# VH-VL binders against o14526r1to248, part 27

Target 1, 248 residues: o14526r1to248
Amino acid sequence: MSYFGEHFWGEKNHGFEVLYHSVKQGPISTKELADFIRERATIEETYSKAMAKLSKLASNGTPMGTFAPLWEVFRVSSDKLALCHLELTRKLQDLIKDVLRYGEEQLKTHKKCKEEVVSTLDAVQVLSGVSQLLPKSRENYLNRCMDQERLRRESTSQKEMDKAETKTKKAAESLRRSVEKYNSARADFEQKMLDSALRFQAMEETHLRHMKALLGSYAHSVEDTHVQIGQVHEEFKQNIENVSVEML
Short names: E, the ipSAE of ESMFold2; O, the ipSAE of OpenDDE; V2, 0.75 times the mean of E and O plus 0.25 times the DockQ between their complexes.

## First folded at step 9 (VH-VL; framework fv_cixutumumab)

Design z3 (at its last look DockQ between E and O 0.54; V2 from the best seeds 0.00; counts 0 for: pae E 2.3 > 2, SAP .512 > .496)
Fold by OpenDDE, look of step 9:
Order: structure tokens, then sequence, then C-alpha cells
Structure z3 (fold): chain C 248 residues (1-248), chain A 122 residues (1-122), chain B 108 residues (1-108)
């Protein structure tokens, strides 16, 4: 993950919006994860039901003939597989509850964060405002300077020169004030933005760690089921081997 | 033509003070700032401070705070830089430059004086 | 106060393009100004603002900026371009001026 404090000091001070937008994606990803797991659970449930039906089909095999005992082997294995998938369904449903609980917690965290970064947003707006006004002050000063220079070149009376100087001075003072306001606003923005960036980064990292943990749980549940399924298959093979042709 | 004419070379003893002058011509003196920059032999440029004559107040680099005084005389269109408690390390060429202070997004120096050599030796 | 950093020396073949870079935190907020200095002479302004050339400066000189960096580019270097180049800018506070350490350009 990139360091938020270094990368989002771009043009027009839009870094705040970019970072904030990124943070807002967290809850969305959480919901999407829940939906994904829900879909998987549905698939597993469907699989379970299908295997149960298959077991029933095996049970409907003709009891007559030498092959009849082997239908029982199919029935038993199919039933066991149905149970494996059902158990996975349950595990995934429980995991969904965990994801949803996290989602609720995340919303609370985001609400709190939003309140904490309001001052940064204000600082961004203030900086934007003073940045827009500063050129006007500059222009006014330059106009006064040009007028004064014109009068100088024209060898104007001292009285007129003094008046021009006074006007230039006033404009200069205004410009200086504007610059000061800008510098102050920028400094404030920089500090608040850095703080907010760090906050956002921390939130994102925490979110990712939590999501990874949930994924780990998901992976573990699936793995366990696969192990069980593997065992059922081994048992099936063994059962077939244990039934000799002479026994049938 | 805009010109900055600086005072002549100075040889000073350690502990003494030097005052360099910069006379501006060809433009309205009060409309621009004057900055002072020095360069030791074989070294880079170092900003010392600047003054806006219309205000009369000066800004200084932290390194020179308390030891340098920059002033401006509007009646003669002349800026001054006084450096006290001179050390051998202060041996350098000292430049004055016209500073477009109203360009608040940059440090815009043009033109430059020819420089004043100050030698500090025992 | 913020510092500006430059490579101490770069070289370019005659007629080729060279870029001299200045780096510093203040460059995120302020423009770099570039000066050329030849031995025994006062610095001369070559680029200011975003990409402005004073009168008398050849059009082969150009300025650019990105992030915390600013660059002076000489497109088609000439023998007379051999010199020291300095960047300056306002410091992070905006109240002071800082210079880079300078870059010696050799034209080969």
Amino acid sequence: as target 1 above (248 residues)
Amino acid sequence: EVQLVQSGAEVKKPGSSVKVSCKASGYTFSSYAISWVRQAPGQGLEWMGGIIPIFGDANYAQKFQGRVTITADKSTSTAYMELSSLRSEDTAVYYCARDTWYEFWSAYFDPWGKGTTVTVSS
Amino acid sequence: SSELTQDPAVSVALGQTVRITCQGDSLRYYDATWYQQKPGQAPILVIYGKNNRPSGIPDRFSGSSSGNTASLTITGAQAEDEADYYCNSRDSSGNLVVFGGGTKLTVL
C-alpha cells in the first residue's frame, strides 16, 4: 500500500477527496464479500440437496441381482457427501454473519472518521478561496505600479508622484495581507491534510487486515470440507474393494 | 535600462562589520524588492535576506539572523546590507538583486548586481 | 527551512538534450526559478514561473515541474551553455528564499 501522505498532494489540493473516496469503498467491498459468500453458500446447499437426491436414487436400485449390495455403497457415500456440503453451507452462513457484523462496525468507524476530518475539508476550502483571491490583489498592485512607472517616465510633479506612491503602498499592503492569508491557510491545510491522510491510511490498513482474516476463515472452511469429501471418497473405494465378486 | 550598481570591494578584519550598497536605477525603486545573495569561493549561492522598500521591513535567512541588517533608502534608490561580527567564512562575493516579491509563487531575481567582493582576513 | 537539492554535475554532448533537476518539499507549492552562472560573472535568470523565459534567453531553455521536483531542460545544447545552474524557490513557509546547491553542466 502506498503511503497516503506522500502521494496525494496533487494539483488543486484534490488529494483529500481522492483519499476520502478510497476510504468510502471499504464498506462496499465488505458488502460485496458478504454477497459473494452468500452465493457460495447457496451453491453448497444446492449441491447438498442434489447429493441427497442422488442417494435416494441409489436407494431405488433394484434389490434383485448380484449388483444390489453395491447400490448401498453408492447410497451411503452420496448421503455422506450431502452432509459434507450441508456442513459447509452452515459454516459459510456463520461467516456471513461475521462479515455483516464487521460491516456494522465499519460504518461506525467511518462515521467517526467523517466527523474528525471535517476540519480538513474546511481547510481545503479556505485554501481554495484565498488562492483564488490572491491573483486579484496581485493584479491591483501591478496596475498601481504601472501607473506609478508611467508617471515617473513622464516627469510628473512631485505631488502627483506622492499620490501615486500612496496608492501603490495601499495596494502593496493589501497584497501582503493576501499573501499572508494564503501562507497561513496553506500551512493549516498541510498539517490537517497530513493528519487526515494518516487516519485514512490506518483505516484502510485495518480494513484490509480484517478482510484478509475473513478470507482466511472462508478458505479454512472450504479446505475442511474438501478434506472430508476426500475421506468419503476413500471410504467409497475401500467399500468397493471389500466386496469380492464371490461375496456378491 | 534597469541597473544595480554595487559598492566596491572590501577587506575586513575578523570581528568587524561591512556595509555594502546597491544603487538601483531604471525603474521605480519602491515597486520591487531587493534581495541579497552571497557566494563563497567555489561554493553555491546563498540567500541572506531581502527588503521591500515601500514597507521598509526586511526578511532574513535564519543563518544570518541577528548578524545581518538590510535597509533601503527610497530617496536615493539605494539598498544596504550590513554584516557584523565578520568571520573568515564570510569571505565571498555579495550580490544584490531585484526581487519581484509580488510574484508570490516564486523567487524571481532579475537583474543582478555585479557583486561586491568581501575578504575577511587577519 | 526547506532545502533544494541538485546534482552537482551533469554532462551533455553538443546538440543533445539535457535535463537538470531540482528537488525539495517547497516545490510542491512554489515554482522554481533557474539561473545560469559562468565563471567570474553574476547569475543570469534563464527560467521563471511555470515556463517563462526572459528576453534574450534562447528558446532551447525550458522549465517544467512535477510533484516536489522542477527541471530545467536544454534542448540542443550549445558550447556556450557550459555553466553552473542554480534553482531557487520560496521555502515551505513562503517567507524565505532557498537555493539549490547548483549543477555544473559540461558540454562535450
Scores: ipSAE 0.735, ipTM 0.916, lowest interface PAE 0.6, mean pLDDT 93
Fold by ESMFold2, look of step 9:
Structure z3 (fold): chain C 248 residues (1-248), chain A 122 residues (1-122), chain B 108 residues (1-108)
Amino acid sequence: as target 1 above (248 residues)
Amino acid sequence: EVQLVQSGAEVKKPGSSVKVSCKASGYTFSSYAISWVRQAPGQGLEWMGGIIPIFGDANYAQKFQGRVTITADKSTSTAYMELSSLRSEDTAVYYCARDTWYEFWSAYFDPWGKGTTVTVSS
Amino acid sequence: SSELTQDPAVSVALGQTVRITCQGDSLRYYDATWYQQKPGQAPILVIYGKNNRPSGIPDRFSGSSSGNTASLTITGAQAEDEADYYCNSRDSSGNLVVFGGGTKLTVL
């Protein structure tokens, strides 16, 4: 029945809704990343402590026994592995600070965005209001035109014809003004929708770029630790080979 | 019953003006707009402008702004379109049409005049 | 800015269905109106509003719209349907009238 419903809830509004939904999910996904990294840091810290405990186990017992040099190799290797995982824990804790800092910046940007969304929603309300009034103005004009036609057919006095013409002109002026208000409200709505869509797109692109950079930092920290672990393993193998059977 | 009768064909020289008339009958003239549409030989329809006689002012397409004047005379139920500074590309059939301007979202032209051929030679 | 765009020509076999399209940004807000013009004649109104058919226009003519596209559909095309078809609407400002370039329908 209403042109307003057909004009404002089409695919253009759907695209706006999709973009806005994505933007609202940004702070949630940032917090979820921080929580994931925090749990990974806890896992690495637990592993580090377990390795330190193994190092103490390797040092227990008889220091004068013939296997003592090999226990010392185990102790040194276990200590170094504990340090590798402790350092990853620290790198991940620093990364969490970066994620939370981004989250704070993101919330500030989103607060400003909420203010703009309110302005856009206000434009929708204005357009809705004028869209309801325009059909009434049209109907009033048509009724005045029909009255004027009826009086013309009846050969009514010139005085009554002039009165009818005045009423028709007033209705025409009201309709013309309603059309002008509609066109202005529609143009304002279009501009605000376009501006909001462009802002949401830019925000989503920035968010994804930052999240990829944070994930890259995570991957780099893990890779660096794997390289260090590999180096500890090579030292372990060399230390075993350097212990002669005569020392045993 | 509703009719729009246009003035006859005209042959004009470049740089002159033409004024085409459109006499309405069978309805209350002031209640509807009159729009002017032209069609060059072998070409499509071009809206030039229109007038709502109850207001007495006209709207024009940008292409014709400054060269076209559209007026209405309520006492004779006649609309006029005057095109000045004629060029050879103004050779066309010029139609008037009754316009349901009050059907804002869904306005339509009905009826159309039969057209006035204007030829601008040399 | 985006005006009304129509394909210049379309063909249909006798008795078959054809759609003539009209595209423009303003059609999201304003309805398309369709006119038929035969050679040497003034245009006549075929469809106004979304799908209103004036008296005397056969029921094989119908209109539809979606997004920025409006369509005139002729089902069971007949020889007398061979003509030029124009859409019009308001421009993007809502203040002016615009026409599409026209579509020549050939009935084979």
Scores: ipSAE 0.515, ipTM 0.818, lowest interface PAE 2.3, mean pLDDT 87
ESMFold2 (binder alone), look of step 9: mean pLDDT 90; pTM 0.934

Design z4 (at its last look DockQ between E and O 0.02; V2 from the best seeds 0.00; counts 0 for: DG spot H106, pae E 12.1 > 2, placed apart)
Fold by OpenDDE, look of step 9:
Structure z4 (fold): chain C 248 residues (1-248), chain A 122 residues (1-122), chain B 108 residues (1-108)
Amino acid sequence: as target 1 above (248 residues)
Amino acid sequence: EVQLVQSGAEVKKPGSSVKVSCKASGYTFSSYAISWVRQAPGQGLEWMGGIIPIFGDANYAQKFQGRVTITADKSTSTAYMELSSLRSEDTAVYYCARDTWYEFWDGYFDPWGKGTTVTVSS
Amino acid sequence: SSELTQDPAVSVALGQTVRITCQGDSLRYYDATWYQQKPGQAPILVIYGKNNRPSGIPDRFSGSSSGNTASLTITGAQAEDEADYYCNSRDSSGNLVVFGGGTKLTVL
């Protein structure tokens, strides 16, 4: 993950929106994960049911002939496999509950974060506003300067010159104030943006850690089931080995 | 003394136009903006638009965009506000005011004209 | 579009202090201007900028701001202070002017 504090700078100070947008993807990912796990659970349930049917099919095997005892081996194994997949379904369903619970907590966290970064958004807006107004202040000052120069060229009375000078000074002061406001707004923006960026990063990292943990749980559940399935197959092999041709 | 003298009261029919004038004196006309503000009976102040005479650029409130035209004649130090397609709701006192926005970051209106009453009635 | 909001009415006892507040997003980067208006009269400027009083305005009038709010304070209200008060500011672009809805001050 890139350091967010280095990436909030951009054209027209859109960094905040970019970061905020990225954070908003968190809950979406959580939901998608839940949906994915749900689909897997459905598959496992279907598999379980299918194995159960297979067991029934085995039970319908011809009871006549020397092969007949082996149908029981198939039946038993199929039943056990059905149970394994059913157990996995249950585990996955429980995991979905955990994911959904996390999703709820995540929304709370996002709400809190939103409240905390409102001031940064305000700072962005203030800076934008001040930035847009600076050219007007500068233009006014320049116009006053030009006017004063014009009056000088025209050999205007001292009284009028003094008046023009006063106007120029006032315009200069206005520009100074504008610049000061801009500088203040910029400083405030920089500080708040940095803070927000760090908060967003922390949030995202926390999110990813939770997601990884959930994935770990997912992996563990599947692995456990596979171990059980493996045991069932081992038993199957043993069962058929224990039945000699002479016994049939 | 800085003064803004507005034209007299107007009575207009719906659909017609009214043009109110504001003559400025006592200051350099081109150096300050002129804003127009109206007030309907018993209502608050509503900014309509403004003009900077030196540049000739006028800004308008969105509500009046397309219906209002603000102009300034530097030779006579007079600003004009023309409102077209008059409605009964346009009945109000219309004020012109000197706007110091161009010289001061936190501009203010001072002085105000005495107002022009425009009555729109069928 | 920027909007300024004011309480429609406030009251103050004679000699007491009253604060009229204006709220709006534009106040974050513009100082509010305050106008007093009495019935049948044009508005009069009372406070502009951070806390500037034009000539002729009593010193009991003062201005303040915080965040997205601006306030007009009258310290020691007089009977003649009974009037409508309007706050004013520019929008975020600086090109438009916005007024608050006005506050009617009653002196009791």
Scores: ipSAE 0.017, ipTM 0.482, lowest interface PAE 6.1, mean pLDDT 89
Fold by ESMFold2, look of step 9:
Structure z4 (fold): chain C 248 residues (1-248), chain A 122 residues (1-122), chain B 108 residues (1-108)
Amino acid sequence: as target 1 above (248 residues)
Amino acid sequence: EVQLVQSGAEVKKPGSSVKVSCKASGYTFSSYAISWVRQAPGQGLEWMGGIIPIFGDANYAQKFQGRVTITADKSTSTAYMELSSLRSEDTAVYYCARDTWYEFWDGYFDPWGKGTTVTVSS
Amino acid sequence: SSELTQDPAVSVALGQTVRITCQGDSLRYYDATWYQQKPGQAPILVIYGKNNRPSGIPDRFSGSSSGNTASLTITGAQAEDEADYYCNSRDSSGNLVVFGGGTKLTVL
């Protein structure tokens, strides 16, 4: 619509399109987060299994004779590290379940949103149709007025004058109805556009808050594991120091 | 040349009525509405109502519903506004204006009459 | 009561730009129309539709709208622009005509 483009549809129409696109991308971002966490969980599980295998090799092989007490310290530390990473794997797997549950709720909300967008687009089409037909009704009315005045100037019979007046009145009534339809269509369009934009903004804000909370849980799980790893490393160092050189 | 010529100033007593005329020339009278707008001393413009002569019926602002009657005589191209049960608060200049009621998104009042001063006092 | 709100008074220095605003819910549906009135005179049309000037109105007058707000802008205000300015539109129902309360423009 040329009239609605530059001067009517500028800022509000652009904002609606931006909001709708952002909302539509929400489920994609949720799936991307789940995929990232899944890959991190796989990395942590692989690390855990590798450390457990290394620890078992140190226990099941032929340990060095006088070095055996220190190998035992090394084995215990390696087992504890493997368990730290296994625990993180389990935390991340639980978090993936939370992300997927949010994703399912999100899809239900977006189904309702899509239906509302269709309703808003229908209102646009109704307004466009009435706007296109209104000038035609005006032209017809003005033409009937001109015809009526011409016949009056020509001093035509009362019968012809009555017929012309009837046609003019019918054209005027048709134009009045067209104006009423336009008013109704414009009010409906504006109401639906505003309602949709406000809902999309609220949906985007809610989505971002949920994503931020999920990222916070991820960060906390990783931080807790890094603290545990640090503690295991300190115990390792202390256990090495506690082995007497005299007893070796 | 489109012109709206209004009737002369009037002095009225409370409780009476006044009927202001507005004679149009220079255009097809039935094709446009005539609106009536008043302005009390020191106050803003206030739409009272209007009539589209081809329909013969009028629309009124809620404030004036029941006290104002707006009519049109197509044979003389003249619109009338009658305000009844006058009070001192009805002292104002009363304007008629040609209204493009069918140019909905481009509608406007042009031209305006020069105004009719109505004074309500004892 | 009026559904269109205007500031009652605005001042501008000679040659400066001023904007007179009109706010109302109905302006999201209907264009505002602007009238200038000098003391003792009938109003005259200055802007209709979004930004249409009738013949005889100087180019320094322009109109704009955004959301529920319409504006009349006078770029390079002149002494003769000192007047009352009224916005006009339809009411919220779309059936009736409404005026804003008017804005007295003083050119200093």
Scores: ipSAE 0.000, ipTM 0.490, lowest interface PAE 12.1, mean pLDDT 83
ESMFold2 (binder alone), look of step 9: mean pLDDT 90; pTM 0.926

Design z5 (at its last look DockQ between E and O 0.01; V2 from the best seeds 0.00; counts 0 for: pae E 16.3 > 2, placed apart)
Fold by ESMFold2, look of step 9:
Structure z5 (fold): chain C 248 residues (1-248), chain A 122 residues (1-122), chain B 108 residues (1-108)
Amino acid sequence: as target 1 above (248 residues)
Amino acid sequence: EVQLVQSGAEVKKPGSSVKVSCKASGYTFSSYAISWVRQAPGQGLEWMGGIIPIFGDTNYAQKFQGRVTITADKSTSTAYMELSSLRSEDTAVYYCARDTWYEFWSGYFDYWGKGTTVTVSS
Amino acid sequence: SSELTQDPAVSVALGQTVRITCQGDSLRYYDATWYQQKPGQAPILVIYGKNNRPSGIPDRFSGSSSGNTASLTITGAQAEDEADYYCNSRDSSGNLVVFGGGTKLTVL
């Protein structure tokens, strides 16, 4: 049996409820990731606009002053930084589309497993009901057997012996039916719980793998922007070094 | 045969409470959400909240938070909505509806009760 | 107030095609669901998901979406289609259910 299967049988089917709750958190966490990325994209867009404004300020600097060629170097750097952050904004917006597409597929997958969840929960209720009845039926049968043995020892009338035998026979039939119901309900429960556990394990594994891939795409987009920013800074330093004293 | 049978019409005074029942049949009650939606005369539909009976999870629209209590009795397959501190503006038809998703409030209400008219008048 | 906007009324000639729209920012991320309500009756589900019809809903009903707008289309409108139509979806947080204001369809 699987690790999930062994934990499923623990406290009053508590393992099934824990696993089900974990699986239903998938679509919620996917939506939360999309919202987080959207807020990051807004931050990056705001930054891009601020750098573009700064670039305009540098282009409007004192053109009559001797520092004007160096202000042009600031303008170019600020423009390129604005572009870096705007590109990250666009990459993050594309990633949001991927996250939401995944969210749609999750909902379709969860809808498909709806009947299995309902069937499994029904089997839990059937087994619980039958399990409550079995010990009582066994006790009743044992009590009738003890009564019948007591009456035999006491040399009781045939009428009382026949009455006791009838009660024992009815109790035996009730116990047999209860055992049959229990065995059937337990077999059905075990099969459905195993099937559900395996499905939920597969769904959770797929979810985690896909979420890791989406987080990887996010990390890569940020890394690419970091590389681009570094390149802009190196170009800025080189442009400063290339401005001659004659131009000042 | 999925059916949702609601309790009868009620006339209430302002400041009192009302408790509407919704008895489900024809499906496994514990495994589906039940939502409550109201409609004032001449107005549109308004979601109030709901319950997922197997776990007891509830969720309420902000407008009704603090005044509405939604419960379920799994043994009778019955959901209840209680609205307290009634006002004349609470005069409406109150519907129960089954959600088609087991996990959260999907908004796919595939079966509806016939509605319970609650009239709040002085 | 509602995050979903519907035209209050539309008309269609018998046998013609009509489109009922529902607009809102959350529809870029979540599907609209459509309900029909006739006078004195409870609503019934007409379209869910992107374009799924429950059993018993005629194939003249279809759903579509583009951008922040969802549409319910009735091709070959019949007299019994005269009703109020509501869309719903999740709100911008994804945690709550929101209905549009409703559209009264008149079949002429």
Scores: ipSAE 0.000, ipTM 0.427, lowest interface PAE 16.3, mean pLDDT 81
Fold by OpenDDE, look of step 9:
Structure z5 (fold): chain C 248 residues (1-248), chain A 122 residues (1-122), chain B 108 residues (1-108)
Amino acid sequence: as target 1 above (248 residues)
Amino acid sequence: EVQLVQSGAEVKKPGSSVKVSCKASGYTFSSYAISWVRQAPGQGLEWMGGIIPIFGDTNYAQKFQGRVTITADKSTSTAYMELSSLRSEDTAVYYCARDTWYEFWSGYFDYWGKGTTVTVSS
Amino acid sequence: SSELTQDPAVSVALGQTVRITCQGDSLRYYDATWYQQKPGQAPILVIYGKNNRPSGIPDRFSGSSSGNTASLTITGAQAEDEADYYCNSRDSSGNLVVFGGGTKLTVL
């Protein structure tokens, strides 16, 4: 993740919006994760049911003949596999609850953050406003200066020159004030934007850590089930091995 | 034609003061800021400070605060830079320049004096 | 106060393009101004604002900016372009002027 404090700069000070927008994607990812896990749980449940059906099918095997005892091996294994997948379904459903709970917490955090960065948004707007006014003040001063130069070139009377100078001075004062306002607004923006950027970064990092933790839980649940499934298969192999042709 | 004419070369002893003048012509003196920039031999340009003649407002670089005084005489269209407590390190060419953009202290120096050499030696 | 940084020296072959860059925090808010200085002469304004050339400055000189950087580009360098180039800008406070350290351009 890039350092947000260095990346909030942009044309017309749009950095705030960009960062804020990025942070707003967090809850979306959380929801998407929940949906994904939900889908996996559904698959596992379907798998479980299918295995259960398969077990039943095995139980319907012809009891007659030398192969009959091996149907029991299939039945037992299929039934156990069904249970494994059912357990995974349960684990995943519980995980979904955790994800949703996190989502709720995340929304609260986002709400709080929004309240905290309002002042930054205001600073952005103030800066934008003063930035737009500054050119007008500049233009006015320029016009007065040009007029004064014109009068000078025309060898205008001292009285008229004095009037022109007064107008120029007033325009200069206005420009000075505009510049001061701009500088103040900029300084305020910079400070607040930096703070906000750090806050946003912290939020994103925290979010990612939580998401990773949830993914870890997901992975662990699946892994455990796979271990169990592996055991079932080993047992299946053993059961087959233990049944000699002579015994059949 | 805009011209900035500076005073002649100066040789000064350490601890003394030097006052360089810059006479402006060809434009309305009060309407534009004048900045002073120096350049030591073989070194870069260094902004010292400036004055807005219409207000008399001055700004100085922190490095020169308390040691430099910039003034302007509107009646003669002349700006002055006085540097006190001179050191050997103050040996440099000193330039006056007109700040032309209509933001104070913009740094848009479109016209420059030819420079005044100040040598500080014991 | 903020500072501006420049590479101390760059070289360009005759007729080629060279870019001199100025970097500083203040450039995020203020435009850089560029000056050319030849030995024994006062600096000459070559670029100001976004990309403005004073009268008498060849069109091969251009200015650009991005983020906290500003650049002077010479497209088709000539022998006479060999000089020191300085950038300046307002400092972070907006009340002072600061210069870069200068870049010596050699035309090969």
Scores: ipSAE 0.164, ipTM 0.639, lowest interface PAE 2.4, mean pLDDT 90
ESMFold2 (binder alone), look of step 9: mean pLDDT 90; pTM 0.935

